# Ledger of designs, part 7: VH-VL binders against Chromatin structure-remodeling complex subunit rsc4 (rsc4)

Target 1, 111 residues: Chromatin structure-remodeling complex subunit rsc4 (rsc4), of Schizosaccharomyces pombe (q09948r6to116)
Amino acid sequence: HNAPFDKTKFDEVLEALVGLKDNEGNPFDDIFEELPSKRYFPDYYQIIQKPICYKMMRNKAKTGKYLSMGDFYDDIRLMVSNAQTYNMPGSLVYECSVLIANTANSLESKD
Key: E = the ipSAE of ESMFold2; O = the ipSAE of OpenDDE; V2 = 0.75 times the mean of E and O plus 0.25 times the DockQ between their complexes.

## First folded at step 4 (VH-VL)

Design t29 (from r1 with heavy chain G31S V50L N52R G57D; framework fv_ragifilimab)
Fold by ESMFold2-Fast, scan of step 4:
Order: C-alpha cells, then sequence, then structure tokens
Structure t29 (fold): chain C 111 residues (1-111), chain A 121 residues (1-121), chain B 113 residues (1-113)
C-alpha cells in the first residue's frame, strides 16, 4: 500500500517480527538483525544482489528513507526473498522467513 | 589457522553411550553451523545432524534422532555429540565438520581429524 | 530422501591420463530460484578426513589444483581429473545439500593403473 510512513506502526511491526518463535516456543535468535559477515560468508554477496536486515531498516526509518508503509513492507519481502534464495526449504532460516512473511502480510492487511 | 580438534578413540560395549567432543579454533565459533558425520570402516559417509552453536538449536537425521544428542559449550568453543544405546554397527569414525554457505544445510570446508568409536563384545 | 549414486565403484587410471567419476541424484538438486546446483565433491585419502574439492557443482575450492573440475546440472554430475598424479589416489565422494537429510554417494576409489 501507499499509506504514508508511520514510525509508530513501523516499530510495532518490527517488534512483532523480531519476537517471533517457532511452534515449540523457541526464539529464532537475532538471525535477521545483522547481515551475514562478508568475511565468513562471501558467497552470500555473490548470490544476493540487494542485502537487507532489520538494522538497515531501523536506520532507513531513522533517516527518513521510507516514504510509505509499502516501502517498509517491500524491504521485509526483499529480506524474505533473500533468505529463501540463499537458504534451503526446511532449514531453520528458511522456516523463520516463512513465518516472517505470513506475519508481515497479516499485519499489512490490518493497516 | 582454522582447526577442529576431536577427542580420542573410544571402545564401548553394546548398550553403552559415547560422547565425542570437537573444539573449534581460528574462527568465530558461533558464526558457523557444526555438523556431525560418521563413516563405518570401508563405507560411505553418513550425516548425523547439525547444531547452531549460537543458539544450541539442532536438526537431526531421523535415523539418529532418538539416540543422538548434540550440544555446545560456547565458553570453550566446543561441540559434543553423544550417541546412546550403541550397537555393533555404530562402529565408525565420527567427524565434526564446519558448514559453509548455508545456515541450516551445507557442505563442509573444515573437518575434525575423526574419532574412532569401536563397539564390540 | 535424495539417493546419491556414484559410478564406477572403483577405477584405475594411468598417471597423466584423465579420470572421470560420475554422480547421479534421484531427483534434481538444481534450485530454480538461484540457478545453483547443490552438489559437492570431496577427496578422502587413507586415514584422513574428507577434503573439500568442488562446491556448487563446478566451483573449485581455494588451493585445489586446476586439474580438478566439476560439471553437470540437475541430476547428473561429473568430477574430472585432467592429468592424474600419484597424490590423487583417494576415495572421492559426492554430496547433495539441496534437501535434508544431507546425503552422500557411496564413494569411488581411484587407483593408479
Amino acid sequence: as target 1 above (111 residues)
Amino acid sequence: QVQLVQSGAEVKKPGASVKVSCKGSGYTFTSYYMYWVRQAPGQGLEWIGLIRPNSGDTTYNQKFKDRATMTVDKSISTAYMELSRLRSDDTAVYYCARGRYSYGKGYFDYWGQGTLVTVSS
Amino acid sequence: DIVMTQSPDSLAVSLGERATINCKSSQSVLYSSNNKNYLTWYQQKPGQPPKLLIYWASTRESGVPDRFSGSGSGTDFTLTISSLQAEDVAVYHCQQYYSTPLTFGQGTKLEIK
């Protein structure tokens, strides 16, 4: 959607996504908070053309780079797409990305 | 610089348990998945499971799920694999290995030297 | 589970000649979204752990001699040693990392003829 960027809604959505747990109540840790280390995962940057993580999204919100809520949700979709490109179906990171996508879509629909 | 050093050979009786250690050095231990693979004498390689050192989260090959337990002690950069209710066909060299380019599935760039576990008598 | 089958089980090749080892997967290990084959080759010498040779079916690991090359896509893969040297005597294993459980071929023993 083209709704104007709303910092309060941004914070609520991001907090909901960061707090997600699997079906057994296990947290996903901070998997998406930071980009993978280029030194330890150089292949990630050959495969993924547009890296994005929660830390970058927080900085974009802080510096006025989001013009609409749709721009923010597009970054969430990009992050999910990147995770599903780099990781395999059935992996922990891939499973986390599915839950993130479902949760984000639900929250976007309510706004 | 990167090294995985495993504990020494073990001889066990059927029904016993064995716990193999794997100490990582020369890299950030929590940044890579640790995998466990075994190889029976003269046979191919068989995947046991993986552990994410940062969280302790595990994924097991279904064949080993009820007998294998993987753990990590981050303070000493050491991973452990315990296999219980040992059978003679568990005789194998057990390897730890570091996974690359995958957070949950991968291939292995560095391997421990292997730990021979012999189950007899 | 994805079943990995290598052929032949063993082969003998003369020094300086080409060695070819095949690996087949029971289903495709090509992921369409990134166009990558999740297939790896390892070299294992007696008394040693396996050593990474090739990943993503055709990418040579740093430090691996140019005589080693990987090829193939989908279900059929080949490891080629263009000019066999004495130090290349080993068992070679293919592995898929497309799907859990991770699975390996049975191994191919390469000997000097």
Scores: ipSAE 0.017, ipTM 0.629, lowest interface PAE 6.8, mean pLDDT 86

Design t30 (from r1 with heavy chain Y33F V50R N52F K65Q; framework fv_ragifilimab)
Fold by ESMFold2-Fast, scan of step 4:
Structure t30 (fold): chain C 111 residues (1-111), chain A 121 residues (1-121), chain B 113 residues (1-113)
Amino acid sequence: as target 1 above (111 residues)
Amino acid sequence: QVQLVQSGAEVKKPGASVKVSCKGSGYTFTGYFMYWVRQAPGQGLEWIGRIFPNSGGTTYNQKFQDRATMTVDKSISTAYMELSRLRSDDTAVYYCARGRYSYGKGYFDYWGQGTLVTVSS
Amino acid sequence: DIVMTQSPDSLAVSLGERATINCKSSQSVLYSSNNKNYLTWYQQKPGQPPKLLIYWASTRESGVPDRFSGSGSGTDFTLTISSLQAEDVAVYHCQQYYSTPLTFGQGTKLEIK
């Protein structure tokens, strides 16, 4: 879908994704907020060609770089793809990315 | 290849503290929970706690909450578990283990070799 | 706390025969949202750390021989070794990761008859 970018809708979707919790109520909000540190993840930037995180998405929204809601959802899909490329199935980051993908797909389909 | 290498055996007197280290290699250390489990001689496995290395966030089994402290040093991919006010019934092999599934829960795909801690007067 | 109970506490089986080990949880470890059972099986040989065999009650870890299988759902789980080999002599532990504290069964010692 090519609906025009809506900052209020963007904020609502991002808040929903950041607010995801496990079945005990523990949040995942710090996992995708920032890009991995080059000091602790030196190979990340050799493996992942287009890094993206929530802070970068907030900045893109602020600076007018999203022209459609589809562009925003594409960045979510990219972030999920990057997480699932770098991390192994069953790891914390991989499993968080699955929840994010499922939630984002549900929200996009209702939009 | 994934490896967890623990510090060597310790002999302690009651009332002392012990600090066991666990160095991870062959994977992204901050991407996985690190768990601590112990096993008394001839007994079953007992969970102590877990730490998420990226944030330092911890969850403890209440049985150990007032005596156990888990920390990490991300720069050397090493986790630590310190147990204070040792008693003779703390004699056990202590394991670190990598948690594979998240959601604050885990099963353990790789284990350290174990550290025998003997507490005797 | 979820209590994990294994049966039998010890088992002797002849080489080439089937071995079955049971594990019961005091509460369901089936998560309704993803329909997965938060149950694992480990193999532990003397002087060694446990080794992951089965996770999600029935998914075999890579590199684990096909003779090992897991089954069950909710509160009742089984580990089956279809044709026992000498290297399978070990203590087998079930574990739940549905809720904290994470808990293990007492272990089942498997020996050659």
Scores: ipSAE 0.012, ipTM 0.607, lowest interface PAE 8.5, mean pLDDT 86

Design t31 (from r1 with light chain S33D N34R T100Y; framework fv_ragifilimab; at its last look DockQ between E and O 0.64; V2 from the best seeds 0.00; counts 0 for: pae E 5.6 > 2)
Fold by ESMFold2-Fast, scan of step 4:
Structure t31 (fold): chain C 111 residues (1-111), chain A 121 residues (1-121), chain B 113 residues (1-113)
Amino acid sequence: as target 1 above (111 residues)
Amino acid sequence: QVQLVQSGAEVKKPGASVKVSCKGSGYTFTGYYMYWVRQAPGQGLEWIGVINPNSGGTTYNQKFKDRATMTVDKSISTAYMELSRLRSDDTAVYYCARGRYSYGKGYFDYWGQGTLVTVSS
Amino acid sequence: DIVMTQSPDSLAVSLGERATINCKSSQSVLYSDRNKNYLTWYQQKPGQPPKLLIYWASTRESGVPDRFSGSGSGTDFTLTISSLQAEDVAVYHCQQYYSYPLTFGQGTKLEIK
């Protein structure tokens, strides 16, 4: 979207993503909330060049770094792409990233 | 169903090395972090390290980093933990355990049955 | 390192009575932005590996009886067994996963009077 950044819509979208459950009914928001510790999991940073997580998205929203809703959705797409690069199809994290992508795409198309 | 099956008990002399295996089944082996935890007789649990089976990336508790080596063989869905330069106070039950999250966060939802390693003269 | 301390070291409780086990962390394991406590409880029966009981301080693992409950936030946590049954004889361990290295309490041995 080229729509201006809307903090209320941002909160609504993020709440929807954070509230998702896997196909066994388990919440998985913690997977995407924070980046792995660089000290303890440096391999993540060798594989992923542009890390992004929900905590960073909240900070970007708070500090005026999102100029459009499209910029926010691009960060969601980046987070999904990173998860699918680092994790294997059939793993919990990979499957959760598919749910995030489908939900975000649906929300973006609604306005 | 998810299962973690470990190798059998070992008796070692001080100064020797031991290598414990842990075979996962019933899930995508490379999709979950594998943790190693030990428990000395009558004591609490102590974290040794974690390995990402997909990348081979490892993180060790500083206490064990110079003696412990974790590896995986993806082709047989098996993780290994080798502890070298064994001392009598390394006598413990060694467990593998599956972490829910591949990013090193989470809790251990499935555990192996444990491998008793006894270090004595 | 976050140090986990359990109390008591052991306790004996009569069948059908309430058992309470405490766990304290040397620093907060609460992630305030999400109101999430990075704290788990495990049950370990003699000769068996630990079994996950509670995660996120208060969420019961599937298949765990509802007599088990977890409570607390920040640094002080409690595992409660509302009506002790014979099969509940075990050592109970708390664990934090807020930061590395991962750390456990020393364990609390629960016995029947």
Scores: ipSAE 0.470, ipTM 0.843, lowest interface PAE 2.8, mean pLDDT 90
Fold by ESMFold2, look of step 5:
Structure t31 (fold): chain C 111 residues (1-111), chain A 121 residues (1-121), chain B 113 residues (1-113)
Amino acid sequence: as target 1 above (111 residues)
Amino acid sequence: QVQLVQSGAEVKKPGASVKVSCKGSGYTFTGYYMYWVRQAPGQGLEWIGVINPNSGGTTYNQKFKDRATMTVDKSISTAYMELSRLRSDDTAVYYCARGRYSYGKGYFDYWGQGTLVTVSS
Amino acid sequence: DIVMTQSPDSLAVSLGERATINCKSSQSVLYSDRNKNYLTWYQQKPGQPPKLLIYWASTRESGVPDRFSGSGSGTDFTLTISSLQAEDVAVYHCQQYYSYPLTFGQGTKLEIK
């Protein structure tokens, strides 16, 4: 959490996350790349107060918005929490978010 | 085993309504968006709309917005699509299909067997 | 609306030979940030619902034989069956999922010559 932001570490962590596969071997990074369409999924925005996705994390890294690695890991935890709030346990998206959380926590413990 | 089982074939007169059911089993029903697609004889596939079975939120293809109504009954893991003011060109096989990702843009990993709706007078 | 146009409408191919089906979208379905095309191919055998073959233009669904391959980018896409089997007789549909409304090609009927 306390480590200064490191763009090289950011890229390594994000690449590891976007490379994850579900239990059937299917990639699932596209779910978390962009926010759901406001036009087609307005109920998402009624439920989720602080939306976040990979595209937004990349932009925050590019524009100097992360002061620490902890700030970045906090966004990952927020994204996971959002997925687990909107989706029911046992759903594909919920279970994919668990994989993201486990991987991110493992990588954070090594930093 | 994921299955989508639809109600049986229907014959209707013009001006009537039809309600097709789709029961999902072998997965968390409320965790995946349900799509409705139709295929007229000798024609391609046409998307009707999508429902979030957890919230009941819907998005319709504008072509069907005035006549189609999608609903769910979570207690029996069943989705419904009702099409009103039927015309002869509504004769088609109607499919339910499960979206691979719940709120992502949709392609379909499981399809129901289809329900033939015939509209004739 | 993104219009999907398949060609040909039908074709006949001898067993063991290569079948090629084309799909063109009226606008790009490429999401360049991930270099991924939001295009899917379905196989629909006679009397059956469609079955997912390929997503993201070139990724085979689990259990799909490797003789099926997808290629192309942007607006021009191809489904190739490298060595046609009798069981491959079907109508093949492309679908874009880049934007709503979701739209399909008109279908291509593949027969044994």
Scores: ipSAE 0.066, ipTM 0.732, lowest interface PAE 5.6, mean pLDDT 89
Fold by OpenDDE, look of step 5:
Structure t31 (fold): chain C 111 residues (1-111), chain A 121 residues (1-121), chain B 113 residues (1-113)
Amino acid sequence: as target 1 above (111 residues)
Amino acid sequence: QVQLVQSGAEVKKPGASVKVSCKGSGYTFTGYYMYWVRQAPGQGLEWIGVINPNSGGTTYNQKFKDRATMTVDKSISTAYMELSRLRSDDTAVYYCARGRYSYGKGYFDYWGQGTLVTVSS
Amino acid sequence: DIVMTQSPDSLAVSLGERATINCKSSQSVLYSDRNKNYLTWYQQKPGQPPKLLIYWASTRESGVPDRFSGSGSGTDFTLTISSLQAEDVAVYHCQQYYSYPLTFGQGTKLEIK
């Protein structure tokens, strides 16, 4: 995706992802909003080399670090990859990451 | 259906240790963080700590960091909370609770039935 | 630590009347970028564990009757039972999960007048 970064589109996509519900009908955006605490979850950072979360993405958008929408979707893919690396299949976080990936892919294809 | 079943009531003397178990069923045990909360008689709830059943990673309330030990046996979907150097003010009902969200910052959607621990001379 | 303070400690309300329980946090539990309050409410009946009622300050858990509602933002929150029923007699707890350590209010005992 080589389209220039569009803040409006960014917000729309993020809203769609944040609005997702798990298989029980519950929201799960909080899982991906912030990184695990380095103090309380140091093991996360031993496993995950490039941590990323929604908060960081918003900051990147705000500070002009995204040059294209593709850059943003790459961060989504990274976040999903991280989630599926640290968490087991069948776990809540893993399953939620699958939903995010599917939704993001769908939205990207429509851009 | 999600269910958390805890071990039975305990009576301990000051200075002793107690280990409470919590068996999860009806869900992927390693996929949800397990929290421990206690409630002294007639008092509010107090958070003790959280464990990642998959990795064994723990986070403790600083108040209990030196005395509480949380572990899991994944093979039987069971979490354990051990509290040492018991005092009378440790008398409480101890609960395990499943966290809906990850990384130790969350709320609890399913609870065990509770385990009464009585500490008395 | 974020201190959670409920008010009142206890209250009695007539059947069919509105019950209001307040919860105040010593600091904001609102994540402004998300516009979400990290606040939950539980119901606890005698001899039972707490039961999840409300999360994100205002979202009802599945299966919770419509008469229960949560409101508020920042540091001040309210649990409302629009029409008290006999089965609503319980202790209610608020809890923040904005930061460690997770903390609860002291609980509010709700009885029938």
Scores: ipSAE 0.140, ipTM 0.782, lowest interface PAE 3.2, mean pLDDT 92
ESMFold2 (binder alone), look of step 5: mean pLDDT 93; pTM 0.950

Design t32 (from r1 with light chain S33E N34K T100Y L102Y; framework fv_ragifilimab)
Fold by ESMFold2-Fast, scan of step 4:
Structure t32 (fold): chain C 111 residues (1-111), chain A 121 residues (1-121), chain B 113 residues (1-113)
Amino acid sequence: as target 1 above (111 residues)
Amino acid sequence: QVQLVQSGAEVKKPGASVKVSCKGSGYTFTGYYMYWVRQAPGQGLEWIGVINPNSGGTTYNQKFKDRATMTVDKSISTAYMELSRLRSDDTAVYYCARGRYSYGKGYFDYWGQGTLVTVSS
Amino acid sequence: DIVMTQSPDSLAVSLGERATINCKSSQSVLYSEKNKNYLTWYQQKPGQPPKLLIYWASTRESGVPDRFSGSGSGTDFTLTISSLQAEDVAVYHCQQYYSYPYTFGQGTKLEIK
């Protein structure tokens, strides 16, 4: 959690998460790259107080908003928590979030 | 033939807990979500929550989150819903229902026969 | 929470005549990108559990007679029985599954006139 932010490690971790595939070989990147459309999912912003997605994480990294690798992993955990709060267990988005959480926890442990 | 068979009627005192079971047969139990819904006498339907029988993952209606617990036993294809700190206004028929999922949401294609829970002194 | 309101609360229709039940949601339940309405209709007879009738607002469940049809989009939905039969006497419930918590209308009791 205390390790200083490392842009190269950030890119490696994010690429690993974006490159994840479900049991049928389908990638997850379209699901978590951008926030859900307010037009099509208006209730999302009533339920989720702190929205976060990969695009926002990339912007935080570019603008020096991450001071530690732990801050970055906290955003991944927030994204997973948001997905599991809004979506039903067994939905595509929920199950993708489980795989992301398991992968991120493994990568952070090896860090 | 898909069937959901629930446990029998219960009479409980205020402050007690009740645990209702729902046994699925005629389909792959872990392939479909299990929802819980209740209906007070002469009233409408009220959603309690959903459980994924494969993962054990749950989503609760916030109204019930502090009192309801949903679990599954995959070895006997049975789902459970426990409601604690019972009040007289918890008197209702409790249903389990199987869900078909699409786009992260589900609708209920088969229902159990219902379990009447009466809460009285 | 999305509030579901049905009208009328009770309806009496003669055998062979058209029955119409309405359901209104306090917010749109339309996922416009997929043109899908997250709305379901159930039939419930006395002493029995609800039975799935219509899903996605207009898709009839397998085995449901073609006299039952669903229509509408966004916030205003209708269940129609084109020619009422005796076995159609029941309470009908609409439900949204667009947003949690899932919510139901209060029910409409359909009786023979």
Scores: ipSAE 0.000, ipTM 0.548, lowest interface PAE 11.0, mean pLDDT 86

Design t33 (from r1 with light chain N34K T100D L102Y; framework fv_ragifilimab)
Fold by ESMFold2-Fast, scan of step 4:
Structure t33 (fold): chain C 111 residues (1-111), chain A 121 residues (1-121), chain B 113 residues (1-113)
Amino acid sequence: as target 1 above (111 residues)
Amino acid sequence: QVQLVQSGAEVKKPGASVKVSCKGSGYTFTGYYMYWVRQAPGQGLEWIGVINPNSGGTTYNQKFKDRATMTVDKSISTAYMELSRLRSDDTAVYYCARGRYSYGKGYFDYWGQGTLVTVSS
Amino acid sequence: DIVMTQSPDSLAVSLGERATINCKSSQSVLYSSKNKNYLTWYQQKPGQPPKLLIYWASTRESGVPDRFSGSGSGTDFTLTISSLQAEDVAVYHCQQYYSDPYTFGQGTKLEIK
């Protein structure tokens, strides 16, 4: 959608996503805060063409790189797509990305 | 249901090598890091290294880098740690452990039962 | 390398009483921009592998009894068992995962008094 970028809504959405817990109440341990380490994931950057993480999204918001809320939600969708491309269904990172996608889509529809 | 099952105890002479196996079951093997840790008798825990079972990418503790080799065989959900040029002070219980949740973060939610390696002349 | 030091080396506590174990790191394991401490506690019973109790300094692993709690930030951390039970006799280890190599404390042996 084309709603102009709103820093307050951006902060609220990121707070909601970062605060997510699994169905037993366990936090998702900042999985998406930073890009995967090249030491532990040497093939990640060969497989994933457009890496993105929450730290990069905060920097884009701060530097005026988001023109619309839709641009921000597209980065969330890209992050989810990258996680689901690299990780196997049934892994915790993959399952975390499903919860993030569902939560983000719900928040976007309320805008 | 998650289990890590390690190979049995080994007795080796100084200068030999040992290869310990760790078979994962009850989870997606390639979805989690595998860590290797050892514990000498009456001593604390010592980290050897980590392998990503999906890529084969490794990070070693510098103390072990010249002698340790970590590998995986994805077809049988098994990780291996080989330690060469064994010395008497390599006598320890060697553990594999599964890392959880995150890209490059290391806390260990499931451990193998341990493999005692005794190095004696 | 980050050096982890536990105190005391051994501790005897009566059943039902509070046990307190300390862990100090030679440098901060707090990632300040995330407000996260990269510190974990494990329980190890004789003849068994370590078992995860606490991660991120204060988050209790699923299935771990409420009597176990972790606290602290930066360089000074505490594991507390509020009401000691017989099954809690074990060696307790702290670990940092802030930087490679990951390092553990020397362990604290907890015994019933």
Scores: ipSAE 0.057, ipTM 0.693, lowest interface PAE 5.6, mean pLDDT 88

Design t36 (from r1 with light chain Y98H T100Y L102F; framework fv_ragifilimab)
Fold by ESMFold2-Fast, scan of step 4:
Structure t36 (fold): chain C 111 residues (1-111), chain A 121 residues (1-121), chain B 113 residues (1-113)
Amino acid sequence: as target 1 above (111 residues)
Amino acid sequence: QVQLVQSGAEVKKPGASVKVSCKGSGYTFTGYYMYWVRQAPGQGLEWIGVINPNSGGTTYNQKFKDRATMTVDKSISTAYMELSRLRSDDTAVYYCARGRYSYGKGYFDYWGQGTLVTVSS
Amino acid sequence: DIVMTQSPDSLAVSLGERATINCKSSQSVLYSSNNKNYLTWYQQKPGQPPKLLIYWASTRESGVPDRFSGSGSGTDFTLTISSLQAEDVAVYHCQQYHSYPFTFGQGTKLEIK
């Protein structure tokens, strides 16, 4: 929703998302931590207009750029949208983005 | 049913260029990376490069970067690999393969039937 | 580049016996972040393209017989065929997809003794 930004809730949500595991129990802990390497994925930056990752979200929280929890959840939705635009259905990153979306939507509804 | 169909065998002279095609069907062509791999007679597999069919973005094995060109024609779901300045040691079966993973990394779940390119004087 | 080395180059095994093929990488193909090994095994019969057998070092591709199994982590990997059948005569290739350029082992030719 549009509730004021809450740093404690922000940390709890990110910890929940980073701690997600696939259906075999394997963690996805750093897939979305940083942007894809431009050296190995140069076409990512031609396809994705607004890159965003957890490291950028942490910096936005630290520098007071999130005014509402809704702004933060919008960044999560953007990250998911970017992942599903660039990556193949059925791939690790795509499936991780589905879990992130479901988890974030559930947490946002409780907010 | 996913299928990759490649163009037919080619015989070329040293110094010529060859262009191999790979037509995908039974899946969303732009949703999966296309890889090119070759195999010289009796030898192992050698990776040439990868192309994103959606963007046309490419990454080449450094060994092939100055001679190989990968392209796609989305309107006919076809990928191409052109190799220039052919030498006799370019004689090989050339394969296209679909990748099943993200960011241009992947294991190859479907392969074309292969195109034999023979380079001889 | 990550160098993939298979052993042996050629292997002869009697029908019904266990076949073991090894693959070693010059650098780890395990991502610590997701704890997955970026290693595949392919089977290639004469005149055919390679066929995916195993990915993530130990996950069997759909439709592959359960006599095929993969094991190992980091730099040392094994493909095992628990009871060799005549149709298993082929060249087997390991591949890493951890880093560019993707690299393959030299192949192991499996023959009937």
Scores: ipSAE 0.014, ipTM 0.627, lowest interface PAE 6.8, mean pLDDT 86

Design t37 (from r1 with light chain S33D S99R T100Y; framework fv_ragifilimab)
Fold by ESMFold2-Fast, scan of step 4:
Structure t37 (fold): chain C 111 residues (1-111), chain A 121 residues (1-121), chain B 113 residues (1-113)
Amino acid sequence: as target 1 above (111 residues)
Amino acid sequence: QVQLVQSGAEVKKPGASVKVSCKGSGYTFTGYYMYWVRQAPGQGLEWIGVINPNSGGTTYNQKFKDRATMTVDKSISTAYMELSRLRSDDTAVYYCARGRYSYGKGYFDYWGQGTLVTVSS
Amino acid sequence: DIVMTQSPDSLAVSLGERATINCKSSQSVLYSDNNKNYLTWYQQKPGQPPKLLIYWASTRESGVPDRFSGSGSGTDFTLTISSLQAEDVAVYHCQQYYRYPLTFGQGTKLEIK
């Protein structure tokens, strides 16, 4: 939980999350890579106060912004919370966020 | 199973409007973006626009912005595309298609069967 | 607008032989931050809607036979059918989803020789 940030473990966790598949066998790898376009989805930014995506997490890792693995897992939890706030239960993005949360919690508990 | 069922063929005169429907079933209708694409006889595919069924928000190809209107009726899981001021070169098969991922990703995993719109004097 | 150009316009290939279809974009559709190509291939049989074959340039859609493969990066892409079957006769379309407006190639008609 409060273990120092480990870039190798960070990469392993992101690879596991990006590799998740839906119940039809389709990968979720493109959903959380980037923030929604502000031009085409402006309501997202009216609802979500602290946007976060995988691209931003990779940049934080690159620039030394993560001091602990717990800080990284907190960003995953924030991303899940944002997805479940904006999207409806039963939607593709919401269901993907459930799988991400379950997978991240399992990986964090093994650390 | 996922299915998109479109309304039947239409024959229109130049200057008229046509409204095509697309009913989704077998999935959460508001969970996926709906795209509209057309194909003129013997030609390639041409993107018209996309609608977010949850919010009603739309993005149009600039070529169609002044003539196309996309709407959705969530209560019956149905999307609509209306094209006004029809010309003979609007003769095409019109498709609705489901976008697999949200947030501006535009590849299509399921397509409607198509609606032939013929514009003829 | 990103212009998509396919080659050839049509080709005939014998059953069991390899078919190769090319697609070129006027601008790169590779996003450097995720190293993904925003390129999709569809198969369209006469009187039917297009069917998704390949997305992200090389990822095969579930249920699509493994004789279909996509390759390439940036501006030059290839769809390969390693051993042509009779049911593969169709028009094949490439599409970019890197930026709006979404654009398609003109299509390549594949026939049995």
Scores: ipSAE 0.016, ipTM 0.674, lowest interface PAE 5.8, mean pLDDT 87

